# Miniprotein binders against q9vhn3, part 3

Target 1, 154 residues: q9vhn3
Amino acid sequence: MDPDDDLVLENEAEEIERLQLPEELKKPIDPEEEDERVARIEFNCSGCEMHEMVHYFGRKPPFALGVIYPEDNYVMRDPFQPPPPRWQSKPEYYIAMGTKCSICSKTVCKDPGCSFYYTASFCLPCGKEELKNWPPEAQARIRKQMSVSQGRQT

## First folded at step 17 (miniprotein)

Design n5
Fold by ESMFold2, fold request of step 20:
Parts: structure tokens; C-alpha cells; sequence
Structure n5 (fold): chain B 154 residues (1-154), chain A 82 residues (1-82)
């Protein structure tokens, strides 16, 4: 007389329920819960073999308010100061470590012995080949910058 | 704004010269950590002023280079203080 006895087909109802399994509820992903404050991106400079773990690769780091790089950069948050509380919107210091060469795609740091920038970033080997195709004024400026970084004056 | 551009380029040259002088101090074993931090943040603030005004990317990349070079020296200076 019990309605529960009339539900002896519970196993069959359970099987039907499994065919209609609820999808996992999706929660909004908080970018800070992805822990962008942890350096998980590997950066290796092909020019000097420098190795660092950095926080971001791209043009618009979330922690660098109002900054859009002209090209993708490997970016590290300031390691010398603690980050601000996540509930406070405060500008942070950061360091652009390097880029990919626009010709060969090798990763290079911003040291002038490894890369330079003229309309795009170049590793030294690729840039030295492209330099001869630039306007004379640009060639002179870049050659001077490379000479100064190597300890010689142009 | 040719006068303003010239002043900015001169400011960047002075910052680079100061970085080179601090690098020489570090090579001679003089204390450099606080001066490197001050310089790195000074260069960063200038870069942000230029970026907010849609400044020339070549000037921005030069300042980012200087920040990177200061970072490398600062890492070396802090490691040697241990």
C-alpha cells in the first residue's frame, strides 16, 4: 500500500536520469582566480640564453592598465614589491622581457646585444640583414645604438 | 612639438647614461640596489607618460629596454648581497 512499493522501477528511473545527467554548473572564471600573479610562462632568450618564468605573453597584460604593446611581449610583474590587494585597482610596475623576432620567430630578450626595434622587433642576425633596406637615417640611428651597447661609439 | 621631442630624447639619454654609471659602480662592488630601484621606477614612470599619450613605439621600446637592463643589474646586485 505504500507508494514507494509502486516505485519498484527505481532502477529504470535512475537509468533515465543518467541519460539526462545535468551539466556541471559553470561559474564565472575570475581572471585573478586563474592566478595570473604566478609566473607560469617560460621565457628563454635565444641570444643570451637567459631563462625566466614570466606572467603574460601578448599585447595587453591585464595587470598593466592602459598599456597595449605594438607586438606580443613576454611580461613579468614586478618581483621587488608585493602585489597590491586584488580588491584595489592600483597600477603595478612590470618588466617587458622580450619578444619574438618578426622574421625568424626566435624568442629574444630586450638586451641590445640580443634584439632591437624598428617598426618591429628583430633578433640581431635578422635585423642586421634587414637594416640595409631601411632609410639611411634609420640605419645610422640603429647602428649607433648597437655600437653604444657594445661599448663602442659610432 | 619638435622642442618637446628633443627634450624627451635628451631625458632618455641622461637616464641611459645614469644606468651605465650604476653598472660601473656595481662592477666595482659599490652598493647599487636602492639607486637601481629608483632609476628603474623613474624610467617606468616616463614610459607610462609616453604610452598614455600614444607616444612613438620606438621611444617606448627604448625605455622598456632600459627597464629590462636595470632589472638584470638589480637581480645581480640583490643576489650578491646574500
Amino acid sequence: as target 1 above (154 residues)
Amino acid sequence: SDEDLQKLEEQIERLEQRLQEIQEQLERGLPTVEELLDLMYEIFELAMKIAKRNGDPELLYKLFELIFRAYRLLREAKQLEE
Scores: ipSAE 0.682, ipTM 0.849, lowest interface PAE 0.9, mean pLDDT 76
Fold by ESMFold2, look of step 18:
Structure n5 (fold): chain B 154 residues (1-154), chain A 82 residues (1-82)
Amino acid sequence: as target 1 above (154 residues)
Amino acid sequence: SDEDLQKLEEQIERLEQRLQEIQEQLERGLPTVEELLDLMYEIFELAMKIAKRNGDPELLYKLFELIFRAYRLLREAKQLEE
């Protein structure tokens, strides 16, 4: 028997054993769960060029356990990271893209150049009119936020 | 309660400042994807903590705004790397 031959067999057996994955990771994906992860809702911001396909519109996304939005939101699952494995107790990440304006019902993203929130979400044109009816402190805060946002737009 | 709210507002301002600094790095062509992901998920975890405690909706929506802005920057940063 050649010593070089024995060395090769030892390395290959060890390599094969290391490639054995946990049985939990080998489970087939439920077709219904895979279909649920497809983004089918169109989101178009009326205040800018943002356009995305998102996963949910409403207050309580099924993938965002324990979170209820104050308003209906367009919500997208995190496209940059896979969902956490089932054996980890971590929340799935997601992005609230935008809402409908409480006055005109136009869809607006959460960019401060397109919308803001005070008791409800408003596009900038509607929000500027509604500001006049709010407490002076709230008016000042929101006007400051809008001024900073406009200063970044060139 | 007022002291806790002030500390939270200061924390949010620091997160927004960090987002602005990363945006400036991206404009200079520096690698930003990992830092943006870390920041976005840090902001997300704070938002979840506030939402689960029925916290101030105005602060929660500010955090949603920051997460969205980080997402837009991530899209830009990944496009530049491709």
Scores: ipSAE 0.675, ipTM 0.846, lowest interface PAE 0.9, mean pLDDT 77
Fold by ESMFold2, fold request of step 20:
Structure n5 (fold): chain B 154 residues (1-154), chain A 82 residues (1-82)
Amino acid sequence: as target 1 above (154 residues)
Amino acid sequence: SDEDLQKLEEQIERLEQRLQEIQEQLERGLPTVEELLDLMYEIFELAMKIAKRNGDPELLYKLFELIFRAYRLLREAKQLEE
């Protein structure tokens, strides 16, 4: 029964062998990166009672290579897969949960019942009022998009 | 080009239709988690291609909406499996 006790130590020895380089050079300690893996930002939608803890608010999440949002977004890292290890540069998925309304600054999720986008993001009350000031062609395009999102495709 | 934009709009419309069909399957209690994950990541990959080419922000934000809606359905679908 003694041979089974050494299996755990063999796994530790294999990990030590893989980490032969000095610890300081292989694992840079960056307080911002450690903090980014913890969801500390509260997101509450004013339009639908949705709430979630998210990882980032802004235009350029550090974990989202090559993405710059047109405006500040509340962004959550993918909760359905583990994050990639720090030393791998594999792509990570993420979800833009919502924004602040460009007029009233209320937080709204991306559900079409809570917000929509035309040049900026709007909650429904502010957006419907701003829509009245847009050219008729732009109004029709946004109304068509809302109809398509309601499942009225042909 | 206008043809490329029309192709993207048609692709986005089809992705939204697939999402709506999966939502209906979920409402009937059918298994949906694997199909929702596949769809959400497919929409994400399209959004990243548009973002890297400085594509139309309106189209990009529509894809963000679809990803978010898929996420909400995924949470609902995973709850029903438990």
Scores: ipSAE 0.684, ipTM 0.855, lowest interface PAE 0.8, mean pLDDT 76
Fold by ESMFold2, fold request of step 20:
Structure n5 (fold): chain B 154 residues (1-154), chain A 82 residues (1-82)
Amino acid sequence: as target 1 above (154 residues)
Amino acid sequence: SDEDLQKLEEQIERLEQRLQEIQEQLERGLPTVEELLDLMYEIFELAMKIAKRNGDPELLYKLFELIFRAYRLLREAKQLEE
């Protein structure tokens, strides 16, 4: 048995010790801060039954500083790595899962078989009706995406 | 400029092609998690670069789509490894 199995844990403990040097970072975790890191918003795609718990719904997630979505998005914090320390000015990674359709308000994920974006997000059925109002270039692009998604379903 | 926009669109197209190739590897049962993570973060870094410059929202939404598709494959790939 090699103690190398504990090196990852020791490495994290050493990083925590360095972060405890600033006095404001040594404060106990605020219960409100702990609550905001818990994914409590249920996301269910009406187009493909994709489901996930996410952290935020809206245009300006508090953990995505300086980013404003053109429309409300269901947004999840990166589940694959810990968030960066707050004293670093680096952005946290996140995933925009989906939106509400601009016409029917059904929740749809960002998969091209469920929704697409042109000036706003649309589920495929509603977007098909809105295509009539778009420039021919945009219509051709979206019709190609819809054809590919239907072919992949067979 | 139009040349810079064309180069950006070509970059996005190459990223999408890589994602499709990794999806094919996953369907063949090959290990994909490390490559998917690298790709997802590369796409995210490009999206942040465009967003910081007040870039075209259609390009941003395409990159958000690619990040979501990578996440979906990652979820599948990690579940199969368990």
Scores: ipSAE 0.695, ipTM 0.856, lowest interface PAE 0.8, mean pLDDT 77
Fold by ESMFold2, last read:
Structure n5 (fold): chain B 154 residues (1-154), chain A 82 residues (1-82)
Amino acid sequence: as target 1 above (154 residues)
Amino acid sequence: SDEDLQKLEEQIERLEQRLQEIQEQLERGLPTVEELLDLMYEIFELAMKIAKRNGDPELLYKLFELIFRAYRLLREAKQLEE
């Protein structure tokens, strides 16, 4: 009965287990995780016909590591690619669809014909009134965005 | 810092120009799906670099606007291919 032999045999078993893939990689997907991937939030833009089902409304989407929005956003997970596996360090792609106007609370998409951002998000009617109070350089930038969106040349 | 900001703003403007060019190609009925996907992910990766550096929220929101516009064009382009 050699305790060194027993320890070596136990260390060999532990070493073999350490070389095996993590157990969670072989387990079925957690049902709660599958529910989080279902788009349950309806997004309708009040400024155009954009309508989508999205996955999250808020500032800190759980699937969007390292991103904190300064205001609540409607966020959709990437519909064009499957999410990366957890063991890969690549972030999941996602799309911020829109926000609520900071003045009237109407839901608006991020298209420059429907909304714009300066310190907060605004629908076009509310933003046009607020824009008059902003620094000239900010006014010029936003007016350029609105002009391109409203008057597309061929 | 100010030079880096100016270079970043110029990069964003070039990305927006590329998006506008692709939109014109889509309006002419030219194939655009692969180029739109490449552009959308390129813009997204730039947005993540800025977010990791605790960057300016106005720049982040502009990039998220461009991603949304690319998505909208992608949805249109994929429907035309189907």
Scores: ipSAE 0.702, ipTM 0.860, lowest interface PAE 0.8, mean pLDDT 78
Fold by OpenDDE base, fold request of step 20:
Structure n5 (fold): chain B 154 residues (1-154), chain A 82 residues (1-82)
Amino acid sequence: as target 1 above (154 residues)
Amino acid sequence: SDEDLQKLEEQIERLEQRLQEIQEQLERGLPTVEELLDLMYEIFELAMKIAKRNGDPELLYKLFELIFRAYRLLREAKQLEE
């Protein structure tokens, strides 16, 4: 184990630490930018007890570069990442929380126990009725997803 | 290609399996925050790769489902590790 390998790792760690912008360069968040980062949209799943505040509802979140959802989604910015510095436009991670059921318009989360997707999003009650009209292969796929979700609730 | 689709489906199945394994670890009271973060971001990067290529909406949906599930577990894990 050559002593030179340890020096490279220490230098990378120090470079990462140096790339940690000094706390002093946390310019005060522009109040307008702070406002955009505050989640203001209420998300309540009709299928479970999930309640969250999210940042966006629609097909094209402004922070989701190049992603267009087929349906309106409730989308949250990644709460586990520090906000990007004002001077650095970094793509952010985000979480699609859920949608409205295409039949009954109830809000549902993406949990397999609350919703599924086939051409559109469905809550489980509406989807079970629609499932009867779908091709056997689609029915089999959805039934498999439902079985996995039910096994976790027991 | 159909082969590429199958490979992606298999990859998604592996990601789902890993998520399930981490969930089982969480249920056992093991630390999982770091593993969940890593997995969530791995799934996210795959989703972005597929999205940029105008990939199958069903696959994208599944990946976003997995990200959501990882997020839920991560919220739970953080509450337990704080």
Scores: ipSAE 0.816, ipTM 0.924, lowest interface PAE 0.5, mean pLDDT 87
Fold by OpenDDE base, look of step 17:
Structure n5 (fold): chain B 154 residues (1-154), chain A 82 residues (1-82)
Amino acid sequence: as target 1 above (154 residues)
Amino acid sequence: SDEDLQKLEEQIERLEQRLQEIQEQLERGLPTVEELLDLMYEIFELAMKIAKRNGDPELLYKLFELIFRAYRLLREAKQLEE
């Protein structure tokens, strides 16, 4: 039993380890990046039957470069654009869906039949009461908005 | 300037009018997806321009309203054209 046979077996094991093709480490799709594109925040308008899943709630969406809302907004990434390539941080389009009424904190969409903005966002019921305290010009603007929105609900 | 503000208000009014016209087309069963996309992005670019300049929050919120309305119509239009 020649001692040379044991040396050949050790070399084969080392060669097999070298021939392990680098597993193409499928760079794990950073679960965080895929996760950021999934809308996880529920948006329900109290003024209409609109229900949507959105990506952000706050004043400064991370995907909205240079935009700061004066109030917390429900914000969705534009669903009609293809996702930018991972290597290109292109600013995405986005949709501000709605906010909370500054008085009653109910969630309302940006539809003129559900909310309006004057210094703050209001649902229509709360805004109608506050309207009495505003300058005549502001009152006229909001009344015009309310008249247009009522015509669309018929 | 006051003149710049007036021009912006007029521009917003024109955008709102265009949106209303497209809505009427949608109600007639005409294809509107492309027109709504174009309009939505046009409004968005104007909103970004105003935001970058720390413009009037009321104008900015009006533009966000228009974008939102365009989005709603676009959802409806896509459902009809598929």
Scores: ipSAE 0.800, ipTM 0.916, lowest interface PAE 0.5, mean pLDDT 87
Fold by OpenDDE base, fold request of step 20:
Structure n5 (fold): chain B 154 residues (1-154), chain A 82 residues (1-82)
Amino acid sequence: as target 1 above (154 residues)
Amino acid sequence: SDEDLQKLEEQIERLEQRLQEIQEQLERGLPTVEELLDLMYEIFELAMKIAKRNGDPELLYKLFELIFRAYRLLREAKQLEE
């Protein structure tokens, strides 16, 4: 049993232990990518007390593949799903929170008690005035929406 | 087709009805988180299907409205179940 065999075995065992250490390839979470996932845009509905931080404001959220909004929307990434692994470009779910009223530019959420849509988004006050100029079918649809929203506040 | 549009409108009405039923369950103190998640994602998938087909913007808006309402209820439900 040559004495040189024991020295080689100890070095191989240490090297194996070093190689078996899970390199937590903590790829440094690119601080920029962590930063992109933080909601930084304030969303305040003028029609209700809803206040949220959202990820995007515009027509083409980068995480909403193939969706183009007709108007600028406040958009939040789905807060109920774990973030996809960085290496997996999976489509994310998201929530369109609201828009600006096309007339008065006030921010409104998508709640039927705060806004409605017909060709554009309207807050309830502006929309009630515009409603008078719309086709009867559109008026009926919006009136139905308003009735359902009022029934929830009572 | 007009038939496809009608079917889609009926689907949206059913989704809205389901959302209302879950809201009523929430108001009764029943667990609703899982049902709301399932419904929210179902509505989302339908919205994506419509968007990809350049569907009616009003119907698409309605689906996003329903997703938003589901989200609000889901936040409330989570607070009650935690």
Scores: ipSAE 0.816, ipTM 0.923, lowest interface PAE 0.5, mean pLDDT 88

Design n5
Fold by OpenDDE base, last read:
Structure n5 (fold): chain B 154 residues (1-154), chain A 82 residues (1-82)
Amino acid sequence: as target 1 above (154 residues)
Amino acid sequence: SDEDLQKLEEQIERLEQRLQEIQEQLERGLPTVEELLDLMYEIFELAMKIAKRNGDPELLYKLFELIFRAYRLLREAKQLEE
């Protein structure tokens, strides 16, 4: 075995090690990006026992491309989908959990037994009072929603 | 158009009916997780279609209500099926 063959093999091994693409230093998930995926906002419905941690409160969730709510909403990222890859700015699915009553500012979920919407969101107590001031058609619609929600609790 | 609005309202009513049927299945102890996921995403895609077109805020609200209801049922269904 000529001594020159060993030198060529060592150089090829070093070249192979050099040509090993540096393990893409998985840039430590920017602690800020991991941090953005943690739900930190407490959502507690005043109308039912629902308690959840959500990701956003406002009209323009950063993960809800092109959606603007007329009112501040508590919004959760879809918990049933795997996180999108960091390089894929795919729009995420999300759940609008609830809002604050436009009259009393109590937090309420989107359940028809807890809130309804007509021009604004209302808890059921405040909405029942305001309902008297609305057009008959709007009143009929909301009364139907309230009747269906009460029929499920019996 | 008024016709397009009516068609959309009818579509929303059908989605709500499907959600109610799945809820009844859940109450009977039938597996519903997959059906609830499918329905939830179907409603979501419709909501996004309406939102992109600057559609009626009341219809959009109704769709988000249905998504939320589907989410609640899905949480319950997962607890029963896992």
Scores: ipSAE 0.816, ipTM 0.923, lowest interface PAE 0.5, mean pLDDT 88
Fold by ESMFold2, last read:
Structure n5 (fold): chain B 154 residues (1-154), chain A 82 residues (1-82)
Amino acid sequence: as target 1 above (154 residues)
Amino acid sequence: SDEDLQKLEEQIERLEQRLQEIQEQLERGLPTVEELLDLMYEIFELAMKIAKRNGDPELLYKLFELIFRAYRLLREAKQLEE
């Protein structure tokens, strides 16, 4: 038959795995995890009327599973689908609503009429001033993007 | 490569054009919710593929902008459904 140390080790491992599975299924949601599922952060765009309650402000939302934003973002969990079950560890969809302007710290949404990004995010007034300090090719690209957003797109 | 960057920019341009077309449909009172959801998730999947490859942050931020604009239209479209 099997040696005592082999039998005991295999039996113990199987018992622990089985116990963890039922215990995991019966565990209540941690208060910290429950808190992160509640949209407690108020987002107000200074450039338009956009207002929303969001779930996270920072570079590394816990629900984004290893994705790091280049700068702090106001991030909302997908409001149109339920989150995947916690034990499946599946990524969920989310929406980056906006940032703080890198110069004046005003909160702005990602609408091109309110902000734009070049190495950092800027509200339109600060960004138009910073544009003048950028390489000519970068200026041309951003000005083209801004003119398309202000005019008809075809 | 430069060719891969051009293809990504073309793909992003097509996604933005689809968003603009859906916005015009919404302005005409046409049903838009399902198409907006499909588009928003398609843009999100592209953004995640670029982010996981340590892609260009400016392309990522353009995709984040498009996702946000789709969300804004979705909010409007779902409120019209009542």
Scores: ipSAE 0.685, ipTM 0.853, lowest interface PAE 0.9, mean pLDDT 77
Fold by OpenDDE base, look of step 18:
Structure n5 (fold): chain B 154 residues (1-154), chain A 82 residues (1-82)
Amino acid sequence: as target 1 above (154 residues)
Amino acid sequence: SDEDLQKLEEQIERLEQRLQEIQEQLERGLPTVEELLDLMYEIFELAMKIAKRNGDPELLYKLFELIFRAYRLLREAKQLEE
C-alpha cells in the first residue's frame, strides 16, 4: 500500500471541500422573485367548474421562451416542477389553461368540452354557429373533437 | 410539406390515444401520475419543437389542449395517490 495513494485521496477530498460552494452563496430568494412565482391572475372557465390561479395572461409569457400565442392565453407555470435554480436559465414547463372566446369574450379552458381552435378560439356555443361557415375538413375535425368530449359527459 | 403535416397529425393522434388510455387506467384506480407526467412533458417538447419552426397554429393548439387535459388528469391522479 504505497504511501502516495493516501496523499492523493486527501488532496481530492480537500479539493472537493473547496469546490463545495459555500452554502452562504444561496442568495436568499429575493422576496420579489418569490412574488413573481405567485399566481395572481384568476382563471374561471365559463364552460366548466374549473377555477385556477395562473401566472400570466397574454400572448408572450415571460417564462415561455420562444412561444407567441396568436391570442391572449391564460398561462400557468408547471406546478409539478421545482423552480429552476436562479443561475440556470432553464426553460420552465408551463400550461396554457385557456383563452377568451373570439366571439363572446367568455373565458374558456382548453378542454374540448369547453372550447376549440380554428383560426381563433371559440366556446362551444359560438363555435357551433361558426362551424357552418367553415371548410368541410375543418368541420370534420371540430366535430370529431366535440364527439370525444360528449362521450365523457355520458 | 403536406407529408410532414400528415406525420405530425398522426403523432398527435397517437399522443391523444395514449392520453385516453391513461385516463382509462386512472378510472380503474391504477397509478398514473408518473405516466401522465412523462406524457405531458413529451407533448410539451413536441409543442416547443413545432413552435420554434413556426408550425401550424391549429396543431400547436391541439397540443396545448392535450397538455391541459394531461394536467387535469394529473391533478386528479395525485389526489388519489396521496
Scores: ipSAE 0.801, ipTM 0.916, lowest interface PAE 0.5, mean pLDDT 87
Fold by ESMFold2, last read:
Structure n5 (fold): chain B 154 residues (1-154), chain A 82 residues (1-82)
Amino acid sequence: as target 1 above (154 residues)
Amino acid sequence: SDEDLQKLEEQIERLEQRLQEIQEQLERGLPTVEELLDLMYEIFELAMKIAKRNGDPELLYKLFELIFRAYRLLREAKQLEE
């Protein structure tokens, strides 16, 4: 019991983190949440050679500061910082790697050469078919995005 | 409110420009890891600000894209250092 008291009494940084962290995240870590601390989910982009082991697939990762994705995302915890201690509920960084195409269900990363988002995520082939049914302003924005991904950045 | 949205869009455009500049530096073999880390975390912090305001999902998804692109460049940059 004394380690928890020492942690609270000796660490002003924890008090600041409490002010930033949603109240629901101050509960003790449950065993099911521990599974998301290990990267067990394989992510492979069907549009390029991106592949990673990620921590979560869904709309509301337990380590994401109250962010709810509009669709299921493959989410990886920050590999460049150590994870926060299990006994503390702290904000951490994370990376949304990709989604499943809303039409064909192929897995695609968030690179603009592999997918794009307009109300839902689409792989390039499916999105190009859906694009024709969208308002002209949305079509122009997405076509501009795709032209940049085709190497017009230089 | 419209001025706040315009400010956010300007910030996002600036962040994307910085990402493109860093990508150019990486292509020329210049050191980029620290700058990419700083940029990735800055983009994340903006995404949190937008999410806290119940912001536009299209803007949030753009920020998610930029974070992923920064991560991809970070992988490349750290591999070059090894």
Scores: ipSAE 0.677, ipTM 0.848, lowest interface PAE 0.9, mean pLDDT 76
Fold by OpenDDE base, fold request of step 20:
Structure n5 (fold): chain B 154 residues (1-154), chain A 82 residues (1-82)
Amino acid sequence: as target 1 above (154 residues)
Amino acid sequence: SDEDLQKLEEQIERLEQRLQEIQEQLERGLPTVEELLDLMYEIFELAMKIAKRNGDPELLYKLFELIFRAYRLLREAKQLEE
């Protein structure tokens, strides 16, 4: 058994180990892609103590495929879902956090104790005044919402 | 159709009721994280279905409201179960 055969086998094994090193081309997480996932927009609800960092403010979040909001929304990527692998374009879940009141421009969350929607978004104080001008059915719906939200603050 | 709208409103009411039931469980100190996640994603899928069909913006808003409420409860539930 020639000593040269053992050297060739060791070199082949080392070459196989080098070739079997998964070039996990861990494509360096494009610092831009990592940066895109960091929530950088401050969201403060004027109706409650909620303070959050969100990813987007506007009508068409880049991660909300095919969804257009009628008004500018503060939108957060789903914090409970692991980021999709770079190679899999999975649709991401997201959370619409809130909007600006159409009357006073104060930021309000989607909580029924902070805002409601009828043709536009309103904070509760502004919406209570506008409610008087709406159809009876719309008034009844919003009054029901306000009654339920007040019962939770007691 | 008006019938389709009514069915969708009834579905939203059922989702809101389920959310309220889970909230009551949370208030009782029961584990709710998994149930809240499941419900939140169920509501989200319905919202996407409506949005893709250019559905009623009022109903779509209500679904996003419910998702937001589920999210708040989920944050609370996680803090209690960790």
Scores: ipSAE 0.815, ipTM 0.923, lowest interface PAE 0.5, mean pLDDT 87
Fold by OpenDDE base, last read:
Structure n5 (fold): chain B 154 residues (1-154), chain A 82 residues (1-82)
Amino acid sequence: as target 1 above (154 residues)
Amino acid sequence: SDEDLQKLEEQIERLEQRLQEIQEQLERGLPTVEELLDLMYEIFELAMKIAKRNGDPELLYKLFELIFRAYRLLREAKQLEE
C-alpha cells in the first residue's frame, strides 16, 4: 500500500473540509421581519366559536397586493404556505376571516351562518332587520344565502 | 358586459358547488386536504383577478367567503388526517 495513497486521502479530507462552504450564516432573521409574521390580533366571531390569531385588521393588508377592502377586515396570512424566501417578495395568499357588523360592531366571521354582505357587512340578527328595507332582488339573494347556512347547522 | 357578469356568477356557483361536494367527502371521513388546498387557491386567484379589474364588490366578497369556508374545512380536514 503505497504511502502516496494515504496523502491523497488526507488532502481530500482537508479539501472537503475547506470546501465545506462556511455554514451560510443564516442571516439572523431580522427580528422585525419575524415580528411581522407573528399573528398578534385576536379574532373572535360573535356568531360561532371560532377563535383565531390574525396578522392584520384594516382595509389594506400590507401583504395583500393591490387589494383594498370596503370595510375593515381581519386578515390572516396563509398558514399552509411556507414563508417565502426573504429575497423573494412573492405575493402571499391570505384569508379574510371576518369583519365587524356595520350596525352593532360585533365581530363576525365570513361564514354565511354568521354574517352576510350587502353594501356592508351584517351579523345575521342585524341583517335580518335591515333586509326589510332592501330591494327585492337583494332580499332574495340574502335569503338564499341564509337558507344554505341553516342547512349546515342541522 | 352583462354576459361576462353572468359567466362569473356561474363560475362562482360552480366553485361553491365543488366546495360543498368536498365538505360532504370530509363528513364521510375521506381525505380532502389536497382538494381543499387546490380549490382555495383557485378561488383566491379568481378573487385577485376580479379585484384587479375593479369587479363587483359583492362577487369579490362571495369569493372571500368561499375562501374562508375552504379554510375552515381545511383546518378540520388537517386535524382528521394528522
Scores: ipSAE 0.816, ipTM 0.923, lowest interface PAE 0.5, mean pLDDT 88

